# Designs tried in a protein design chat: VH-VL binders against AP-3 complex subunit mu (apm3). Part 3

Target 1, 249 residues: AP-3 complex subunit mu (apm3), of Schizosaccharomyces pombe (o94669r175to423)
Amino acid sequence: TNEFFIHVLERVSAVYQPNGKLAFGTVKSDMECKCQISGMPLLLLSLRPGTKLGNVRFHQSVNLKRWKQHPDQIEFIPPDGKFTLASFQTDFATQKSLPVVVEAKNKLDGRFEVRIRNTGKKSVENLKILITIPQALKSVTVTEGNYIFRASKYTHMEEGILEWSVKKLAWTSPALVLTGFLAPLKKDANSTEESSSYSKLEHLDLQYKLQGSTLHNFKVESLKMLNHPDKKSYKGVKHTIIAQNVSFR

## First folded at step 4 (VH-VL)

Design g29
Fold by ESMFold2 at other seeds, fold request of step 19:
Parts: structure tokens; sequence; C-alpha cells
Structure g29 (fold): chain C 249 residues (1-249), chain A 126 residues (1-126), chain B 107 residues (1-107)
């Protein structure tokens, strides 16, 4: 075959405050490629004019002189098969909103509820919600997916992380809901008496994948073979956003 | 301990506006969404909207969008609902109602209300 | 929007007997249903949330059941203070809506 595949992966880490404002965010990106072109092709990948890649690391075959003169062009000789062409960082700030919206509540008598929905136009995949549980967990129900509770060994055996996994959240899907109940706290440290007092949940994290979207303003415009300019090859370009650690604090 | 105290009854003419207050006590005001619900005489309950008391961002029911403004004053733990361009069919008891659960993240409201104000009768007569 | 339909509009029951109030949603609301009690001149009072969980301070004679589109509130061994209007409410999808009420009267 005479094909070249480019998969642009954007890995986002973000911290959101309770009021919904972004406190901090980073995007670390990779251009992962698969070369199925025989011979020793000299390729020129052109990005949208004016594109700048922050803190970029290139595959060893990249012509750095050309890139420094033309930062939106990447000239290289690919190895056969899979390789990483570039790794770079871009700004996340408030330029684009992530599509997964979370509402999380402490309710009466140790009940809590986490609702998630997709406000974007693309399906969200491999959704994982990590909920910090501050005391013994009595029960959990979910409308979809699976859950696992991992008790902490480092502090107290009664607290831990509740992990909720959902394979797919379509943009047309209704909200998904997790409901849980905490067991009551003891009246004091040395008492077996229970109180009606419950610690509050304060933190959760999300992880997920989003196909077909990009968080920064670049696009692969063309791929040309410089040493055989009349030979044509097929290219495929795929974009994936990976929300690697999106924290709600 | 949780208490929601609303302003007193009001009589208004058609075309006027009314602003109802709801003072909260006995809990952390900014941790719970505040909803407004009305009830016409002899009728059921009608949700008007809610406000995120932490951000000040309201969401209005479609029937009231354009005529209602919901605000808060976090320094006095007070929510306000102003309804403009009053009509005779706006005659109702207006309630503030606290959302059931305490948020630790999000901006949504559930119309699942554990505490209600005493109600404020607004009469619109010509 | 999701329509919540309560039946009957009025239910006459003798003290000490059982009352069963119905609430039907126009589409599935999972278990996202609340029941309120309202006496004349008073604000509504939360009875049941999440379809079946009694709010704090609500006597055991009140119970809720159902999921999906059909929900019931059951009051066993009715007391004189239980005669009121009862509302159901869904909070599954915006806009969140109330039923029109069922008036529970002494027979």
Amino acid sequence: as target 1 above (249 residues)
Amino acid sequence: QVQLVQSGAEVKKPGASVKVSCKASGYTFTSYAMNWVRQAPGQGLEWMGWINTNTGNPTYADDFKGRVTMTTDTSTSTAYMELRSLRSDDTAVYYCARDLGEYFYGSGSYQEFDYWGQGTLVTVSS
Amino acid sequence: EIVMTQSPATLSVSPGERATLSCKASQSVSSDVVWYQQKPGQAPRLLIYDASTRATGIPARFSGSGSGTEFTLTISSLQSEDFAVYYCQQYNNWPYTFGQGTKLEIK
C-alpha cells in the first residue's frame, strides 16, 4: 500500500473550581504516524499557515533547519510503520470548553449524587469518574457502566476512591447518574455510637476520549513527497482529545 | 434550623413589577441552589427558575424568560426574584425553595426542594 | 417537556385506612421523582425523594415506589394530619415539572 496515517492526540489536564472557572490547564500533544510508503520518501507535512508548536520535540529524521525557517512545515524521512513525528504543548486556557459537564451534590443523610452529560457534538468514550470518598461507603447505584471502590491503605481503611467507568456517552444521550450513600460517622473517635453527621465529598476527577475534535487552532493542510513529486499517496488524518486528568476541586 | 423568610405580600397593577426577597439562615447560603416556584390560587406548582448562589448565574423557565430576573446578595444570604410586566394571571403565591443537596461542583439545579420559604402572595389587579 | 399526571384528582379515605396516590410521567424519569405534601396556607413539605427515600422526620407510614414512568405514594394507617394535597415532581430532564396534585380528603 502507499498510505500515510497521522493521528493527532491532545492530552488535556485541567483543574476547575466549584464555580466552573478554569484554574489551570495544559495540553500535551503528539503526532503519531504510520508509514506504509515503500522506499525512502522525503515528506513535507504542511500545517495551517502561521501555526506554532510549543516546546516541540521532533522525530530524529525531521529537518530542523527547515522547521526553524518555516514553523508550519515539517520535512522528514519516515521510518516504516509506526512512529511519533512530534510531541508538543499548546495552550488550553479558555479558548475551548470541554464537553463533559458534571454536577455533583452532597444530599441528606450521607447520600450523594454525580450527574454527567455531554454538551458537545461528538461522542465521549472511555469515561472514567474518580470520586474521593471521605468515609465508609454503604452503597452505590449507577444508571450505566461499572464501578469499583478502592479503599485507601495509607490513611484509614474506611475512605478511598470510587471509580465509575462508562464506555460511551453520546451527545444525544440523557445524563448519566451515580447515586451513593455514606455510612454514618462515629460520635467520637473512641465511641461505637453513630451520629447523623457525614463528611462532605469535595473532589472528583474525569478521564475520557473525544474523537474528531481539537483544542488548538492547527490543521494538517497537506502531505507531499518531495523526492518523487509526481507520485501520489493517500493520507488519513485523525484527531483525538484525551482528557487525562480533569479535576474538580 | 434552616429557615427561608420571604418578604411580605404585595398588591400590584398590571404592567408593574415586583421584587420578592428570600433571606436564608442556618446553612451556608452559597453551597445550595435557590429555586423560585409559584402557585396560582387553587392551582398546582410552577417552577420559574433557579440561581447558582455561588456564581450568581440564573436559569429561567421558558415561560418567564425575558420577564424575570433572579439575583443574590451573598453578604446578607438573600435571594431575589423580580417579575416584570405583570399580568392578572401572575397573581400567585411565590416561593423560594432550597435545592436538596449541597453542591461540591456544578451549576445545575434539581427541583428537589428540602426547605421552602413561607410564600409571598402577589396580587395583580386592575 | 415531561408531563407528570397524578390520579385521582381527589381521593376520599377514612382515617386508619390506606391511601395510594399515582403519578405517571410521559417518558422515563428513572427514579428521579419527589413527593411533596401541602396543607392549606402552607408551603409544600418534602416527603419522599429519589422515588422511595423518606426525607428526615417523615413517618414510616409514608412510602414511595416506582421507576421509569409509574410512581406511587402509599400512606398506611392514615392520621388526621395526613389529609392534604400531594404533588409529585420529576427532576430527570429540564424543565423539571410537577404533577397537578391529588387532594386527600377524609371520607
Scores: ipSAE 0.000, ipTM 0.453, lowest interface PAE 10.9, mean pLDDT 83
Fold by ESMFold2 at other seeds, look of step 8:
Structure g29 (fold): chain C 249 residues (1-249), chain A 126 residues (1-126), chain B 107 residues (1-107)
Amino acid sequence: as target 1 above (249 residues)
Amino acid sequence: QVQLVQSGAEVKKPGASVKVSCKASGYTFTSYAMNWVRQAPGQGLEWMGWINTNTGNPTYADDFKGRVTMTTDTSTSTAYMELRSLRSDDTAVYYCARDLGEYFYGSGSYQEFDYWGQGTLVTVSS
Amino acid sequence: EIVMTQSPATLSVSPGERATLSCKASQSVSSDVVWYQQKPGQAPRLLIYDASTRATGIPARFSGSGSGTEFTLTISSLQSEDFAVYYCQQYNNWPYTFGQGTKLEIK
């Protein structure tokens, strides 16, 4: 095979305030490659002019002198098979928001609700919602997907993490809803009396993948083989956004 | 107990404006969204919009956009709705309504109204 | 915009009997439906939220069911105080919309 594949992974970490505004966010990116070109090809990867690769770390095969002189060009001799060409940071675009919107509320009598919807134009995959639960759960229902509650092994409050997994959230879908009920608190360890009070939920985290989209104006313009300019080769470029640490305070 | 107390009935001429108040008590005002709903005589309910009481950010229904302003005063736990350029078909009872549940995350998609004000009749006639 | 259609417009039923009120959405709203009761000269009263969950202080004779596009409010044994107008409302997608109401009256 005479092919070179590039998978740009953008890993997003973000924190949102209770009012829904972004408090801060970072994007850490990896350029993961797979080389199926025989021999020792000398490759030149050109990025869109003006591209900034913050805090970049390159594979050892990269000609650092060329990069310093032309920071939108990466010259290298790839190893066979899979390798990481570069790891870097890119700007979180101020005008570009993540497509998954979350509303979460404490309701009456220990009931709570988490509602999610996709405001983008592409389906969201492998959605996980991690809900910090401050006391024992009585029951949970979901409109779609599966859930698992992982209780903390170090407390008698039976607090833990409720993980809600959804394989795909289409942009045309209605909102997906998880509803849950907390068990009433016991007044003490030796009492059969139950309190009418319930702790409030305060924490939620979100994870997902979004294929075919990028948060920045990052683009691979070309890939050239410098030491065999007559040889035809194929490049494939794939972009994936991985929201891995999207937190709601 | 939760109470929403609205300002009194008003009679207005076409082209005037009206500002209705809604005083909340018995709960943490900034933890629950406030909605405004109106009801013309003999007709059903019409949602006008809501305001995030913590941030002061409103969202208006399309039919009222440009004519309505929703605000809050968190120090007095009071929400306000002002409707401008009044027309005779704005004659209605105007309600404030609290969204059910105490938010802990996210921007509002305000959903279920568990407590309502007593209503404010606004009559617009020439 | 999602249209909520209630039927019938008026339902005549005797005390002690069962009443079933229907609410149909023009597109799926999942379980995002609320039911209100309104008596003359009064503000609406929350009965059911999330399609089937009874609000605090609502008697057990009130029950809600449904998902997607079809929803019902059932009053299993009508009391004299239950004769009022009933509204459904969806909150799946903005703007929030109400049905036109069903008047429940004495046969």
Scores: ipSAE 0.012, ipTM 0.496, lowest interface PAE 8.1, mean pLDDT 83
Fold by ESMFold2, look of step 8:
Structure g29 (fold): chain C 249 residues (1-249), chain A 126 residues (1-126), chain B 107 residues (1-107)
Amino acid sequence: as target 1 above (249 residues)
Amino acid sequence: QVQLVQSGAEVKKPGASVKVSCKASGYTFTSYAMNWVRQAPGQGLEWMGWINTNTGNPTYADDFKGRVTMTTDTSTSTAYMELRSLRSDDTAVYYCARDLGEYFYGSGSYQEFDYWGQGTLVTVSS
Amino acid sequence: EIVMTQSPATLSVSPGERATLSCKASQSVSSDVVWYQQKPGQAPRLLIYDASTRATGIPARFSGSGSGTEFTLTISSLQSEDFAVYYCQQYNNWPYTFGQGTKLEIK
């Protein structure tokens, strides 16, 4: 059964200013593994030269002395089945740009519009756009996907959230569009008449998944079994970027 | 009260350049895209391009690429359009026009123009 | 690019009557159409955006309709100030384009 699987997950949290500058951001990364090698294998995982694992925490089985001497090499005896080999954090400001671009506008008389497109070279999956809505919605139209509005009492916040979900955004797709219309505020608490007053929308968040891409120069080069050198081992390596908290404020 | 005030009429020779200004007031200049549209005498409207007033990045219509430059000065809330290598068929009224959409994240222009400048007549004659 | 074709080129109508102006897109533009009014010597004025929504301060006699490739501007009970040139414009896909205009004049 001599197989070992590695899934590298990069979870991005970032806040952008309206002018496009990054206010702050982090990438929290995990090497999640599944060991299907029998016995007590002593494994050596070699990474791409120059890889930097910031603020790393290793599984208890990792030989820390070897890692300190050879920071591109991780020596360990894995437990059976699933475990996390390493967790680390890097500064997002030094990473490649994210591929989903959002254009969002307040229009006249409570109308607003959000357009999304993919500037990368791979499809974006499970895209969610979360729009903070300070008053009631009158209508929403989307060119693709689905939406749900959670009013402020359901968000446990002062404002409601409009969630727009798109299962797949291909890099070849035209921009996808959400158009919304805020309900006008009442003129007073007892009136059925509505004012022409509308709050401006100021906040939106993104969530999505990008398979087969990495933000940093990370690669698993090899996996060797040191205590059984005549055995051939197999590794499977998968990379996923999860943009979980990307906000524009 | 939103207002766009353009520079005065100009007379130019073929081969010269013209730079038209558009001063905005009554709103946050960097929150709305600025567009330039021209109209030859007795003709329809022709879009020339737009500029992102937050970043300063312009986008030009294909017919004008290579001879138009659009800029802004955010400290004076003023947009500029310079057209070079003028020809007699560049004789037109040049308008600045604001896109009605207020940016709240990375914005394009949708050519929904709610406020227009008064227009600047540029006459190109030999 | 998407071509916007307006018809008729000139429409002669008496005050108090109804005018119907047509705009056809060469391919679907969804509801991404605006209408402008322009009087002689003046800048254009926004009338209708999102195909059917009146801009602030536009009288109720102006209405827009249509989706896809066919769009209509209707002016009920024409007033003397309504005689002008009317332009449609699409913003569905770049480059964004204007129609050639319809001149509305007194019969």
Scores: ipSAE 0.068, ipTM 0.580, lowest interface PAE 6.1, mean pLDDT 84

Design g29
Fold by ESMFold2, fold request of step 19:
Structure g29 (fold): chain C 249 residues (1-249), chain A 126 residues (1-126), chain B 107 residues (1-107)
Amino acid sequence: as target 1 above (249 residues)
Amino acid sequence: QVQLVQSGAEVKKPGASVKVSCKASGYTFTSYAMNWVRQAPGQGLEWMGWINTNTGNPTYADDFKGRVTMTTDTSTSTAYMELRSLRSDDTAVYYCARDLGEYFYGSGSYQEFDYWGQGTLVTVSS
Amino acid sequence: EIVMTQSPATLSVSPGERATLSCKASQSVSSDVVWYQQKPGQAPRLLIYDASTRATGIPARFSGSGSGTEFTLTISSLQSEDFAVYYCQQYNNWPYTFGQGTKLEIK
């Protein structure tokens, strides 16, 4: 017992332009905690010196006077068990990049190809690639993982979202490849003749989880128990990046 | 119809430079990567590099790094390859070649070339 | 880098007969292989991509097969216009490399 756990979650929303440049991106972050310290401990959580939490919302137990005087220090009396200590937002720099790199092409005769690589130093988990499909899908081949096509019911072209799921993408893995083929368009509802025309794919979205990494140099430096300075407690700190709304336009 | 038209043959002295042009028509120039491949007389094909026609960023084969510059002019749908510090073993036919497939994100080269220019003979002799 | 080795260097075959050209990769390239045809004084012509898919306008007598490290181009009923040099190329891994070519000659 007498342990305090902190899980820092960074949820990323980003839009990338066709040239690979970031158009915009935001990070919504939560400090999720689990208190296994008995009694009514008064805790002081110190962050890397100079850290500022933007647009922050604190748990009701946080001493706001301390925080206003020292924005890198959070003093609080935790509830038992799980709670969210702080929620905040940051913008990530245009020079920072997410580790999953995408290359996608329309090929001849309705064929298309999507290649995914991990350029980081940590495995990517729960990778989901959502490909906007503008007409009926004939077939799909993947080098790894599973796929499902979720057709829209709104048009005769059977447009929809092709969802490609990969449980884990190690940084040492070769590029993963999805190859797909669009079905030719019918010329009209009563024709048996198929057109050789194919609409182009234009959009792709990613979702994934990256353990043990942070987009910023945010760091928990220490946790002290102020009202029992001779009593030891142990802290565990875990960082996760969740790429939630990463779009390629 | 897709067409790649290259500049005419050139004769150069060792140590000079050459700039070969490749004008594209019949497709959206910025949607397909452009590659450069050469072929010495009686020899096979040698890939030199490619350029992202959307961003203008080139990637060069190791043997040509430091001597080659690849550029584009999107207003004229033209790719250029400049080879500097020419040697006699640079005598070759130089081809531009379009990648197979149209990008909808990224512009990496797949090196499946569906259309080629007619070739430009560059002769290096003193 | 991945070495693409073509065999034979020269193949002599009579018109109307079958030609079989081999291409071997030094390591697996999955199905990421392209075949080109080149006639004297002309640019290469795309024949087959993804190991087995014929490019637009390529006659059915051309077929490709193979996966992993061994690939074959087959021309089933040779025409006089088919006598040329044939190149394979891999695009599985950087740098992307060509085979040295197989010259197909009239017997």
Scores: ipSAE 0.010, ipTM 0.457, lowest interface PAE 9.7, mean pLDDT 82
Fold by ESMFold2, look of step 7:
Structure g29 (fold): chain C 249 residues (1-249), chain A 126 residues (1-126), chain B 107 residues (1-107)
Amino acid sequence: as target 1 above (249 residues)
Amino acid sequence: QVQLVQSGAEVKKPGASVKVSCKASGYTFTSYAMNWVRQAPGQGLEWMGWINTNTGNPTYADDFKGRVTMTTDTSTSTAYMELRSLRSDDTAVYYCARDLGEYFYGSGSYQEFDYWGQGTLVTVSS
Amino acid sequence: EIVMTQSPATLSVSPGERATLSCKASQSVSSDVVWYQQKPGQAPRLLIYDASTRATGIPARFSGSGSGTEFTLTISSLQSEDFAVYYCQQYNNWPYTFGQGTKLEIK
């Protein structure tokens, strides 16, 4: 019937140093809406007082004069169905760490290990770990999920990529482990003998989805219908964090 | 040629302190965690703690927290373990042990010790 | 805390024979188990890590197996230098713990 949905999507870019210190982080956010309110409702969306939206781009229906005077209020007449109300950038605060923690080591005889844990209070979805591999793989095992290895000649790059996919990492789960062995390098081009020589792995990347949390104290305080104040239509607000460009170097 | 060479045996009175050194060679010191493990005479192994040799940040076992200090000197590739307020049940051989594998990310200890120092006997008696 | 229980406490075996040492975890540790050998007056020596992978320089007569809660170290065709104390250790969950040891002695 008369429903309005707001989905706040926070897309994270971050680079972490080997000691776990954040070197760089930013969040690009979208307010994606779905309007199922009849007529031409005039809506007022109020954010937490004092909220500033960095580098914001609004839907064409937004009253920019009101926004200039009250930057935490967004007045608009929504189109029917799905639309993006605002796109903006917020700071990635060092205090709000991402919940997926990784430990990764080169071990003996071309063996390496990557361990991941969820330190948050909510499940992580669609987890993907991209490991840069400098030579051929002998074998890989995982405690959970699936993996695909694309050797360097199939990546069009100098290195291969080992992709480890986990559908869900529950906050109560034990650490998940990927174990791999590099294939030994050949001694020369025409030899059948392999060298016991192994390159070292140096970095990895993470991607995942986390629902029900925000990286900042962003909040929708209210949604009012100014031209029909007696009609109740507000149904829900949800938040999703998409970690898409999280690198460990 | 990975080597861990520890300082010599010590005899101490109750209430004193001891500082054991562990000099590493043959590898990149800051790429591997350093652990300390002790063994009382005729007893099993007891883990004391570890130090991140890249950051200098230690983690101590609960039984030793408040009495132990672990440090490093990266310029000499040397790890140190100091145990204070010694008592007779601290009589043990103290080992440094390198954690297996070179980190490329993270700072946890797996306690897979591929190289050990020769051990330092500390005797606490009046 | 995960308790690692080794059995037997002492195992008497003749040279040239096979020894099997057991290590039981109080809860699942997946394959996060290491085995050490210790001779009198010496530091422990890494034998097996990740339950079944031999460390560099360890003779093929040493093998490890198991997952979950039950683990074994097997020494085929015992040599005189193999009579020592053997420890298992888990690193699945903090705090990481050692077993109490199994003494392998000559019959």
Scores: ipSAE 0.193, ipTM 0.606, lowest interface PAE 4.5, mean pLDDT 84
Fold by ESMFold2, fold request of step 19:
Structure g29 (fold): chain C 249 residues (1-249), chain A 126 residues (1-126), chain B 107 residues (1-107)
Amino acid sequence: as target 1 above (249 residues)
Amino acid sequence: QVQLVQSGAEVKKPGASVKVSCKASGYTFTSYAMNWVRQAPGQGLEWMGWINTNTGNPTYADDFKGRVTMTTDTSTSTAYMELRSLRSDDTAVYYCARDLGEYFYGSGSYQEFDYWGQGTLVTVSS
Amino acid sequence: EIVMTQSPATLSVSPGERATLSCKASQSVSSDVVWYQQKPGQAPRLLIYDASTRATGIPARFSGSGSGTEFTLTISSLQSEDFAVYYCQQYNNWPYTFGQGTKLEIK
C-alpha cells in the first residue's frame, strides 16, 4: 500500500553498417508509472542534473511552469493506477552501444550463417532475429531457440522472413548460431533442372528487451512528496531497453 | 535454465502452521520479485502476496494479513511462505511464481509470472 | 477490489477449430491483463501479457486482445495439447486478481 512505481522504457530504432558502426538511431522513451498512493499526493521527481527530455509530452497533471524553470524536475499529482508520466525522444550517446553483436555471412552453395552474442553485462530477453530470405529455404539449424519461416503474402511463396526466437541471451553465454541452406533455383519455371545460382542474404533485423540498463546516462535521482514532507514515500524504478527496429544492412 | 523447486507435500491439522520453501536457480534471485499463489482443489488461482527479494519487504493480500509471513534467504536463493492458524479451507496447492519483469532500483512487482514452482500440496485435515 | 469474470466456464471445441475465451473486469484495467494456461497436474504457464503480447515460445495460434474491461484469448486451429484450463489476471490495481478459469475440452 502507498507505493509508487516508475518504469523507464527506451524504445530503439537503429541501423548499423556491416562494420558494426551506427549509421543512425533514435530512442523514444516513456516514463510509465503505477500509483498506489492514496489521497492527492504532490510528487516531485528529480532526474540527474543535465538530463534533457527532447520532444517531450507530459501527463496533464505535470506543472509545466516548474519544468520550464527546472528541466530536471517534474512536479505532478498522479492519478491512481497505471499512467504515462512523460513521453520523450533522445538520440544515442556515442559511448553506449546496443549489446547484441551480429555476424552474418553468405557462404558457398546457398549456405548462410548468423552468429549473435551479448557483449553487455546484462541478459538480453525475448530476442528475435528476422532474416530476409530471398528464395526457397531448404533447411535451418540453430544452436538454441526456435525458428519459424513466414512466407511472403505478396509473392509466389518461396520468399519470406525467417524468424529466430531466443528467450534469453546471457551475457556469459557462448555465441548463438543459426545455419541455413537455400534451395537451388530452377533454370526456368517449368524445368526440372536445378541451377547452382543462389541469391545473397542482405538484411536482418533484431528485436529484444534489455532490463536494468539505459542507453544514456538517464537516472531518476529522487521522488519526494511535497504536500506531506513528513510522510515516507516509496519508489521503485525499473529501466528497460526495447530494441524494436534494429537493422543490419 | 530457470527453475523454482518447492518443498514436498505436507499434511497438517487445523490450527497448525506450514512453511513452504521455493529454491530458485538459473537466474539472479534478487533481481526478480517472488509471488505466492494458491489453488484449492478444483478451484482457480488466488494470489497471496509477494516479496521483494532485494529488500526482503513483503506485501500481503488482505485475506492473509496476520496469518502469513514471507521471507527470503539470498545466500541460498530461497523464498519461504509460512501460513499460520490453518483451516480446512486452506487445503490447496501452493505455488511460488517469479515476476516476469526485472527491477534494478526499487521494489516494484509487475506480476507477470513467467516461471512457476511445481507446487506444494498442503492438506489440512481434522 | 477488481473482479475478473471468465466465460464460459467450460468450452467444448474440436481439434482444428477456433476457441474464443472471454475475461471481463469489473473496472477498467487498461491493458494490464495476463493469460495463463494450466494443464492437469502442472503449474500455470504464461501465455499472453499486457493483454496482447505473446510470451516467448508461445505459438502464433494464441492471440490476445482487448482493453478497459473486456479481454479475449483466441486460439486458432486448436491442437491436442491446447486442451487445458485458462486463467486471466489483472495487475492494474491492488489486490491483483485472477479469473476463475475457463476449461477448454475436446468435443
Scores: ipSAE 0.000, ipTM 0.325, lowest interface PAE 26.4, mean pLDDT 81

